# Designs tried in a protein design chat: VH-VL binders against Putative metal-binding protein TM_0123. Part 11

Target 1, 252 residues: Putative metal-binding protein TM_0123, of Thermotoga maritima (q9wxx7)
Amino acid sequence: NFGKTIVTTINPYYLIVSQLLGDTASVKLLVPPGANPHLFSLKPSDAKTLEEADLIVANGLGLEPYLEKYREKTVFVSDFIPALLLIDDNPHIWLDPFFLKYYIVPGLYQVLIEKFPEKQSEIKQKAEEIVSGLDTVIRDSFKALLPYTGKTVVMAHPSFTYFFKEFGLELITLSSGHEHSTSFSTIKEILRKKEQIVALFREPQQPAEILSSLEKELRMKSFVLDPLGVNGEKTIVELLRKNLSVIQEALK
Short names: E, the ipSAE of ESMFold2; O, the ipSAE of OpenDDE; V2, 0.75 times the mean of E and O plus 0.25 times the DockQ between their complexes.

## First folded at step 4 (VH-VL)

Design A4 (from G4 with light chain Q91G S92T Y93W G99A; framework fv_guselkumab; at its last look DockQ between E and O 0.30; V2 from the best seeds 0.00; counts 0 for: pae O 4.2 > 2)
Fold by ESMFold2-Fast, scan of step 4:
Structure A4 (fold): chain C 252 residues (1-252), chain A 120 residues (1-120), chain B 111 residues (1-111)
Amino acid sequence: as target 1 above (252 residues)
Amino acid sequence: EVQLVQSGAEVKKPGESLKISCKGSGYSFTNYWIGWVRQMPGKGLEWMGIIDPSDSYTRYSPSFQGQVTISADKSISTAYLQWSSLKASDTAMYYCARLGEYSYDYFDYWGQGTLVTVSS
Amino acid sequence: QSVLTQPPSVSGAPGQRVTISCTGSSSNIGAGYDVHWYQQLPGTAPKLLIYGNSNRPSGVPDRFSGSKSGTSASLAITGLQSEDEADYYCGTWDSSLSAYVFGGGTKLTVL
């Protein structure tokens, strides 16, 4: 009997690790999918969970500053990705299907087979299933977004920066990151480019009113993209596919 | 070094027009936005609007849109706040303030204020 | 009402510590926008005290510190001095309004 506990910090990694391991080990989620991970603070029960974990799977790039004490048993998924491909310190790497296919899923696969070598064949099959699903998302995303190459998307928070960049769309965000506020120059830039703006997006963790001023000024409706899987999504592929569906509707 | 100097106190009657000024010195005027803030007697700070002097692009608070006009003359490093028709409720201290670093929206230097009194 | 909520007054004795809260919402502080603090001494213009949640401009003593958590921010003043008697305002960006917003202000009294 294995008896090992793996803790994942955010829901996308919970979905990936749970799919890779199945019944092989207990997998726990630290930050609930409905909570904003940028605003998350450790409770005493969370600290106990981290102390008891055999392995912690975390994003990195400053998303989990509370994990410094647990570095020895933490795998930071961002370490799998070549630094050259990262945009500043934008931590939303799990929303890029190319990062998932070539770095994140293979990297987690390697970590998990070292912990569970007796399950290597089963974990490999699950990794291949995820990659196959990602290939269909990539294909469908190219087909949907090709007509919008060079167009601009506005988001309240830069969670889909890597995703839109992969498919040739420019992204303007109201926030340059968790730590930095946007300036009046960002609104000025948005209005300068209003003829090129094809969609406005916000997230479930944000209030409905987060883009109200821009919706009125641009005379556009905003749509909700879900970076964390608040609607009971079972796999990372399902999470990406649901978001692609919303993007397709917004661009219609 | 960096300084914002505002025009002197004004006493006006309702219905009169008014234009007050804010002159920047000690820095490159066109590289920083200038905001205007109202403080009614005994009350708190209210952001009114802002201007980019490089091209005179303006933004207004919803509460002040249509009530005032903000402008700038970059040749003399001066921003302006103007009313076409003053009301008694416009009685307040008016501050200009320079927007700090572009990645942050904070006001790093403030003018001394212009007191505007509107009474019959 | 102000978009950002501050207590109308706080008080402390010389040498003590006080904390001034600034409570916002998901469209401003909760959206990740940085909080800035301004000090207004009696009869003077406001002065920048803290920017970017926790940074001090040149000339501001280290007795003043800022922090942000969730939808709220706080200004902490340690080693209170009589010269600290002033009105303190928080300020930030509100994305639902596309506007800069100030808190209602807090009058600090050093008893």
Scores: ipSAE 0.603, ipTM 0.849, lowest interface PAE 1.6, mean pLDDT 91
Fold by ESMFold2, look of step 5:
Structure A4 (fold): chain C 252 residues (1-252), chain A 120 residues (1-120), chain B 111 residues (1-111)
Amino acid sequence: as target 1 above (252 residues)
Amino acid sequence: EVQLVQSGAEVKKPGESLKISCKGSGYSFTNYWIGWVRQMPGKGLEWMGIIDPSDSYTRYSPSFQGQVTISADKSISTAYLQWSSLKASDTAMYYCARLGEYSYDYFDYWGQGTLVTVSS
Amino acid sequence: QSVLTQPPSVSGAPGQRVTISCTGSSSNIGAGYDVHWYQQLPGTAPKLLIYGNSNRPSGVPDRFSGSKSGTSASLAITGLQSEDEADYYCGTWDSSLSAYVFGGGTKLTVL
C-alpha cells in the first residue's frame, strides 16, 4: 500500500474502489452491507476512521448527513451523474448499470488517478474490466426483462428505481422519500394494478414480514433483492448479476 | 376555512343500526381522503379505515374489517360510518379526519367527534 | 400493547422542557416512514401538531419540535405552559399491516 487509506461509505463503492486499486491503498467500508445506510449513525470508532482517511468516497443525495465535517476530503459519487438523469434525488444510483458504466466508474477512475498518478495504467486496466462486466450485465438484463416491458414490480423501498426504469418496468414502492403519493394511494394503485404486478421484492436489510399484508392480498411470494451485497460478493458486477438472477427467478 | 362537521351524539340499543356523517367544507372534497378514528372511553386513538371520496375506494384496519361500513356521497361532500348491528362495545367517540398533503400520511383536519352510546 | 409505544404519562413544571417518546419497529418507523404527532386538549378533537417527523403546521409554536432516529421518534416541548396539558399521540404507516397506526398516547400534566 502507499500508506493511504480510502474510506467508502457503502459496500458497492467499496467493491468498485477495491477493484480499481488492488493493493495500491487500504480501502475501508464504513456501513456494513447488512446495515441500512438510511438509518446509519456514526460510532466513535467510525469517527476515528473518517478522521484518518485520506479520501472518503460517498454516495451523496442525502445518504451521508454525518459527512458535513469531512467535506474537504470527500468525493460524492452523485456529483458524477447529470442532474437531469436523477429521479427525485433518489440516492440508489449504484444499482443502475448505465450510471455505473458511463458516470460512476469513469468518475472514480479520474479521482483515483489524480491521487495515484503512478498507477494510472493499472487502474485503467481494472476500470476496463469493470466496464466489460457491466456491458454483459446490460445485455443480459435487456434480454431477460424485455418480455416484461410495461409490467409492474413492487418493492418496500425505492432502491431499484433506476434499474427498473432503464429496462422498461414500472416500480411501485411503499416507502415515503421522494414519491408524490400517500401510502394509502400507493396501496390502492397496487391493488388496482394487480394483473400487471409480476413480482414483489424485499431487501435483506428489512424484516422478512415487511410485505406480508401485500403477499396475502396479491397471493404472491416476495423475493429478496440485495442492494448492498450481504452475501460476500467480490465485485459490483457479481452483485448486479446475482440480483438479475433473483429477478429472473421471481418472474418465472 | 377547512371544516369537518359531524352528526350529533347518538344513544342506541344493541342490535340497532346507525349511520353517522362527516361533512367537509372549505376545500375540494374529492381531492382528499377521509379517515375514521375510534376513541373508546378513557382510551387512545384507533384508526378504523379510510375512503377516497373520488371513487369510493375504501380501506379498513384489520381490527375493523367487516365490523363497519365506510362510504361517501361526493355530491354533498359527506363521508359516512355505518353499523348494521351495534354492540355495547361500540360505545365510543368517533372522529373523521382528512388525510393531508400527499406523500406524508398525516391527518390534518379533524371533525368535532360523534359520541355513540350503546346500552340497554 | 399498541404498535407504537409511548409512555402513559409525563409531567413537568411551567417553563421546563418535556419529551415524549414514540417507539416503533422495523416495519414502521424503522422502515423509514415519517412520524406525525397529534395533540388532544381535554374535551376536544385531536389536532395535527407535527408532521413529517419535524415540520410544524402554521399556528403551532416553535417550542414544539419533533425528531426521529432509528425505530423511535421524540416530541419535545420547551417553555412548558398550562395550556399544553393534553394527550399526545404519534402516528405512522406500518408496512407489514398496510395500515396507519397510532401510539397508545401520553398524558402530559403541567404541575
Scores: ipSAE 0.453, ipTM 0.808, lowest interface PAE 2.8, mean pLDDT 91
Fold by OpenDDE, look of step 5:
Structure A4 (fold): chain C 252 residues (1-252), chain A 120 residues (1-120), chain B 111 residues (1-111)
Amino acid sequence: as target 1 above (252 residues)
Amino acid sequence: EVQLVQSGAEVKKPGESLKISCKGSGYSFTNYWIGWVRQMPGKGLEWMGIIDPSDSYTRYSPSFQGQVTISADKSISTAYLQWSSLKASDTAMYYCARLGEYSYDYFDYWGQGTLVTVSS
Amino acid sequence: QSVLTQPPSVSGAPGQRVTISCTGSSSNIGAGYDVHWYQQLPGTAPKLLIYGNSNRPSGVPDRFSGSKSGTSASLAITGLQSEDEADYYCGTWDSSLSAYVFGGGTKLTVL
């Protein structure tokens, strides 16, 4: 341990940075996996944690408005991704295995080897391991979702927008933010595309009742996708695979 | 100025049919949904259903499904509520109301109401 | 019997603060759907008072405020005035019924 502390804002980045660094540095998670990052506000203890951090790894895209004071020591993962690939202000980039493979992991690798040049070989090896895992996730996702190309999924929150887009599915979301209200226009759209809808999803933080209307209308059961890893996932690849498994189950 | 003007009071007998109207003005009629709300004498508000005037897509409350018909004629910016066979229990004030912006399911403008009295 | 529960009546003297509660369930307010409030003066049509939990339309005084927490919402009226005497209704979407629902209404009397 080199006596440095790295703070990650959300759990997916904690998983990646921890895997890349091992025991090279202390890695701390700011937002607990079970909390809603969109609604997170700093407690005094959180501010202290950020002040004491040597490096902050954050998402960007407006997910962490509280980091302005700490901008000089903050790396925004979203900066690794070409802007033209981003959809509106959707911040959920960590759920796209392509973003992870081609931009996020390589970007973090570059940042971390600059901080820890003496550990470059170890960090490189870990990065390659992560990418290898992501390759398998991408492959398996293509296989699983190929038969449903052009079909539509409905989700309460747009966390998997990039994911489904990559694999050729349309995602309709009930809300764009942390609110749970749904416009009637959206409901109408869903009903008109009823025959194309192949799955319904919500997040762990949302009540089951949020999809009750659609479950009844579509005669479908909803499933839970976990964007943050609330069940103790140890790696980002594990998190993605667990969600893929849920998607596969939903599509049966 | 946004306005919803409803047709006049109706006095009917049980078994008769009825169609009341709600005309919108001061805005693009097809850009907003219209809803109907019932209020029985001395009672509260009851959501009946809504219609998209642009394509006549309609949704009903389960309590009113099959009991009434909601329709619209966008050429004259008018929404309708109709009964094929009135009952005494249909006696109530009926309001049309405009649904708000895309992100909200609220009624921002209301008609003045149409009183329907059904008695033998 | 309404899906949303409101007190049948509340009263206050001019200048006082009154609150009207709206109690729902996990399928409506508790599901995170927005709560809206309507004011109905005697003999008139309802008027939008609060939309989106806490927003005031143009023309609504700032002495009217809305809030939501858990499975309940609340309308607060400060500086109560005689013209505030009316019926007040909360409304929201209910996912289990797949319908918009109103509260039973609260009659506010200004003493």
Scores: ipSAE 0.025, ipTM 0.559, lowest interface PAE 4.2, mean pLDDT 93
ESMFold2 (binder alone), look of step 5: mean pLDDT 93; pTM 0.954

Design A5 (from G4 with light chain S95T S98T; framework fv_guselkumab)
Fold by ESMFold2-Fast, scan of step 4:
Structure A5 (fold): chain C 252 residues (1-252), chain A 120 residues (1-120), chain B 111 residues (1-111)
Amino acid sequence: as target 1 above (252 residues)
Amino acid sequence: EVQLVQSGAEVKKPGESLKISCKGSGYSFTNYWIGWVRQMPGKGLEWMGIIDPSDSYTRYSPSFQGQVTISADKSISTAYLQWSSLKASDTAMYYCARLGEYSYDYFDYWGQGTLVTVSS
Amino acid sequence: QSVLTQPPSVSGAPGQRVTISCTGSSSNIGAGYDVHWYQQLPGTAPKLLIYGNSNRPSGVPDRFSGSKSGTSASLAITGLQSEDEADYYCQSYDTSLTGYVFGGGTKLTVL
């Protein structure tokens, strides 16, 4: 009679959980897709939403430090992924279509059928639909990116590290997301590899000029990759496809 | 102890060339980047550029690219800042400074400074 | 000129607390880069005071502390002493410039 409320921290999980549940429960998004989740601060209304939630779906890996007092009702999606597959402390696991297919979607399916056992068949069908969509993304990504195996991509922030690794491209980031090094050691490495650099990417949450110096020096434009879905994408599959199309445009 | 010792004050005329030095001691010179910072009279600090003494790789602030040359001689643990043609606007205190630990991008030790005065 | 914004001056009496702010943008402090602080006593070279937002080098008293939040950082000096009279500079890294940026400096006067 009274419906359950599921709170998701970031938009990719909002898209997945909403697709899995349909009309079964109220699904709320905590961090707007246009906001930087690493810098997100709780408003009083957000704290109330978390307190009243029946289940919180979060990324983990340090992305949501404000959830410590809600641990009893929080599912950290990163817990579904074998630790040996994680790169350093990089939290951007939702952008890896293999992690989505084998760990994230199956793990969320299991959590949700325990909350809604009466909807098990419907949720299973939706999970299979997402997995089928992910298979087409994986196939099309291999077709597009195999010719660029061993090439280098530069980003200001390491959000697509797992994605590019899956398809055989090296990612160099201007942040210290993976290993400690001076900022100038990173620039020196980029310039040493300039003939191998095929694309520069920034994100909607970053200023447009974030890569201006490198764009000028490498004589390349940067393109916008969207890790969170700022353009009204309806599914995780659509979000991944939008990003693949931008990558293909950059590699022209 | 770690020290950076800079060359003495210089008084020059516009159009003259100049090369000032920064000698490191008390550490492995090739393991740390050396930066140069300008401070015009009564003004704040401006980063000019940096060098990796292990291979003489350099990076410059956009404002100083083409204005100065940074170099290093690792055999004598010395970094250099050089002008081909000085301007009156180059009048300033010039500091060399050692870059600290890899993860932080900060200057942990500074030279005493070299005052350069350029006047007609 | 200055990419990082500091108040030009601050003053306090001996024993008091003062705070010096450093405001950046999304391309430097807001991009996650650490903030470092330097003290320049009159007639001397700058000295490292705080690195990595809040760490003190050997020899720096615990009266000096640093913090960072969002696009800004702060240097706090407690138990103010006459020898603290100096210029203070914050510094970070800026990805859009691919280089280091300094604040304009804050002159601390001990009354």
Scores: ipSAE 0.385, ipTM 0.742, lowest interface PAE 3.4, mean pLDDT 90

Design A7 (from G4 with light chain S27R; framework fv_guselkumab)
Fold by ESMFold2-Fast, scan of step 4:
Structure A7 (fold): chain C 252 residues (1-252), chain A 120 residues (1-120), chain B 111 residues (1-111)
Amino acid sequence: as target 1 above (252 residues)
Amino acid sequence: EVQLVQSGAEVKKPGESLKISCKGSGYSFTNYWIGWVRQMPGKGLEWMGIIDPSDSYTRYSPSFQGQVTISADKSISTAYLQWSSLKASDTAMYYCARLGEYSYDYFDYWGQGTLVTVSS
Amino acid sequence: QSVLTQPPSVSGAPGQRVTISCTGSSRNIGAGYDVHWYQQLPGTAPKLLIYGNSNRPSGVPDRFSGSKSGTSASLAITGLQSEDEADYYCQSYDSSLSGYVFGGGTKLTVL
């Protein structure tokens, strides 16, 4: 059991699994937090890492198409979440603290105690620590965001869709992937709703000027939300708290 | 069949006003955006701006904001590109083009072009 | 200057393969916006050749194909024919400008 290697695809799952296991097993991260997971391609060394893995923890929802031949040893975290709670094919489920509390952390806990039954007590304690931290994030997020219920935020990429929905805010994105929507139809919608727009957000992987035209037209500055943890965050709770802090700053 | 038919060639002097047209047929005119694209002699394509004929909402390239006016008359399925005061540097072929599928930002049908020559 | 960079010219012999590159930035192609390609035969209006990175409209032969990777896109033409002599333009959307951008165009010459 102790010699097992677990590979996680993206940094948020690396943070969760590493916290749950501590020094119980080797946990590896496949996609660096500064890289765009939607554009990731396997190197030969990555393929070797996946071949040698005892367990692969992946997001699912199309984020990791290269895992098809490893599906027998892959846990897709999205499978833990009731399908009716998912919005289209949006894969950014790890940013929803309710999904983390009720589905993702409990699901990963169950998978990991089956791999390491001798460590069940230690893993349970770590899972309870994560859930306790998530409860404080949820409480503080409600306190910060309740005054903005029904308001709209704009992002260049729909990474925080589940998060903002949980707290009663609408997220509009500028992606060309909108069904029945052009880029200009989206801008037109944003401008019609300009009195409801309370913040503009971009991500670290995006250029600083990605929202420059809208910043100028709406006379607002954009702020950086980090979905993957590029600043050396050690836990999923820390990642969510840093993002909440940015959201609070943007809303002031 | 979908067609975009543009008005004929124009020869103008600097300072004169001009309004050229693009008439759509074979589709529901108000369901598709119409864009305007400039091509200077021997040069490439430049996007100028776009209009939603359903409510005449317009967007312009920063390079063309304030230089031209785009409008549409949905009752006759026609979009327009207008200059209040032409310059010699406005000499170019002007194309109108229909925006394609809702999920993509591409031009699926193009007009034949209107050649505008501005010279003294 | 063009926001999307294309080589000004490319050439090939009949039956050969040529590729035309289109290099953008993190503000457009690199931001995930699709790349579309237009063919302009001498003296004619542009015609849609490829849309949504790799899709062909009706009437475009399968020897034309498109691909996108990172901040760049490519148009590939296999089985090159003399009637392929034309100017080719890529086009995308630029988020920082909130508008469409075209490449500078590539003149294809069939040797």
Scores: ipSAE 0.492, ipTM 0.794, lowest interface PAE 2.7, mean pLDDT 91

Design A8 (from G4 with light chain A31Y; framework fv_guselkumab)
Fold by ESMFold2-Fast, scan of step 4:
Structure A8 (fold): chain C 252 residues (1-252), chain A 120 residues (1-120), chain B 111 residues (1-111)
Amino acid sequence: as target 1 above (252 residues)
Amino acid sequence: EVQLVQSGAEVKKPGESLKISCKGSGYSFTNYWIGWVRQMPGKGLEWMGIIDPSDSYTRYSPSFQGQVTISADKSISTAYLQWSSLKASDTAMYYCARLGEYSYDYFDYWGQGTLVTVSS
Amino acid sequence: QSVLTQPPSVSGAPGQRVTISCTGSSSNIGYGYDVHWYQQLPGTAPKLLIYGNSNRPSGVPDRFSGSKSGTSASLAITGLQSEDEADYYCQSYDSSLSGYVFGGGTKLTVL
């Protein structure tokens, strides 16, 4: 028949899988949305949850190194996306509405109907609802961001790289070390491009002061973009729409 | 062999100007940032600022912005740290240090230090 | 006050192991910036001991090692020798300050 428990690693996949399955199976979230998934460490209770899972849905691209033991029952969502579309193996693929529409939602749909073939029509309908919602996000994002094509946004962390790329904006991030770059080389690049910088963004997981020096130097306020859904968002479309509204506010 | 050689010790009175130097050799000077670090007697290390010698771009710690000037002359592979008006509280050992080749956020080679004593 | 917190002193006997902690915040070590360690022997300039959290420059003995977890980093010294008596400083970058930050330093005494 079908398995009872599906474990998702991060909240965006919890939202997608929960919407696709409804009451069909138990869906559990491993990493709380308020936690930084890059710094997550597996607890003994988490290991038990993974051991008992019938299916684990994970991002991949190095976000979940603790899943090597559970690879046999893990689906890495990043495997659905053509490698040529990935930027430096940046793992934040769930924030790209085109990746969601063409690869992530269809890929998860296929995985889930194989596990729950009796629910194929219900899951298909819910997948179509998600895709329809993504179409409206894509349309509204183009409308909002078209005037800013070729402009630059600065983020404390490169979570929205794929999103801004789809809509024609450059994203520069404060980085930890790069092979041939200093933190000051990044700031120097930002200041050289100051006339084309239209917004500064940080995330709920970062301290409020993370961009304070740049805010002062650029004479700009930073706004909070939420890649993981810390405010009780119920769908991936709702998460993207809330972020779009913040972006629109920042670009006023 | 990479080395940073700093100018000799200085004894000054409050209100006097001073410029100390840090000469790099054994590497391409314009390919590496040079930082300045202060150590007050018996105290820890404090980062003051940094310069990219290729275009003289500078960054300062907030505590040192407006108190000192960092500059470089790439034609002679030398970086400088300068005060327009010294205070007794400027008494310290001053180190220059090169940012590392890998990631560039660590100081891989240090000068021997310049002791600056400011007293009436 | 230092942005990165180190114990002011640590001590051990020859042959023992000691660890020196370096505690930061979410705007520096916790943000993902690397931690580097410097050794300052009495009367000398600091010398790079560990870079990029755990890498040793050529000439640094294997008994020195570094690690990083969450908002903190540690320097471990095994097989303590009298020559290890020195001040040890951690260093990282802080994005809220857009600048390099040092720990307050730890004086290691070999008893």
Scores: ipSAE 0.543, ipTM 0.816, lowest interface PAE 2.6, mean pLDDT 91

Design B10 (from P1 with heavy chain D101T Y103W W106F, light chain Q53E; framework fv_patecibart)
Fold by ESMFold2-Fast, scan of step 4:
Structure B10 (fold): chain C 252 residues (1-252), chain A 119 residues (1-119), chain B 107 residues (1-107)
Amino acid sequence: as target 1 above (252 residues)
Amino acid sequence: QVTLKESGPTLVKPTQTLTLTCTFSGFSLSTSGVGVAWIRQPPGKALEWLAHIYWDDDKRYYPALKNRLTITKDTSKNQVVLTMTNMDPVDTATYYCAHRTYWGSFDYWGQGTLVTVSS
Amino acid sequence: EIVLTQSPDFQSVTPKEKVTITCRASQSIGSSIHWYQQKPDQYPKLLIKYASESISGVPSRFSGSGSGTDFTLTINSLEAEDAATYYCQQSYSWPLTFGQGTKVEIK
């Protein structure tokens, strides 16, 4: 804990890196899970934390513009993922269990064993534990979501785009990235696809009323999906499982 | 044919409570998405939205007037009632009720009723 | 709340001329703007919904355009019966708000 300090930008990477390293190094979280990472502004204490870090683990895809001056010691997790798999630079790559299994966890494993070669066997064991957990999440997600292949879900913000795409569901969002308006074309699409819409989701950081008009239109209640782990989740696998359980409840 | 008509007193004393009734035909307030709003217009001034009630009894109020306004419905009678407490001369206006579906426009309006607040 | 600012406040126009009225929102509202016509001592009538959608029974000389923060109502070739006050209204968020109105009169 006292030799090296690793800083992670958002909570999902804090969970992954902490699990991989255990007591090998000090791992710090920059953006609290209750804060919107798209709107995060550095405080002086945050800048000091970044200056003193031995390694910074960040998402990329424009989520952390303040890290440009620290790029030499920053690993952007999005760089592990083939560009062809990315959707319009949507940064929510950590919610895709296939991206986690094939690119994110293996990529972080490689970076961390180069930093801590003496701990290679321990870190490998932890990486294999995460991958095993992800396999179980993937299996259970297919089992739960196969009956809904080709159906549509609506979310206020496109955080679960990659997740729903992997399991054959369409996601329509009320906003696109950093835009804060719902277009008439989006409303028209929702109305056109009314019979195909099986669930409405919002995030903990969003006002409860953000989906109120749509809930009335569709005669459906909305449920809360948590992309960042605001409820004290200890692992990325636990975060994904809790969200899957909410999705299953919404689909009943 | 959709019609709405406002009724109530045309003269109110300061500090009194105003009660206006909107009676409508051609639609039901039990139909999903259907709502009725109250909108006022002081003489020579702009339109001001006051309150809205939906088919599922969801109620919305203009924030600055929320503590003075109550909107209710009687679906069986095809009526929506607006109550406004502590009337003041500045509340003198033509009061309209209007039909709206979900996030849409106000597509049908009542004729309006002029309410004068004077001692 | 979302503030809608109309321009101009007043316009005196010769018959058959083109009239343009603008409505600016204090924040982006997509296409959630509706336009109303109000003649003296009458209730408002819906002219255009969702920035550009036509309303049955409204003459084709009325058209709307715009998205985001800037919206326009156009009357192509003004008729005498078009003398009225025109209002924009947003349905994007609560509370619902109207612009201050644009009065159009015939010269």
Scores: ipSAE 0.000, ipTM 0.416, lowest interface PAE 14.8, mean pLDDT 87

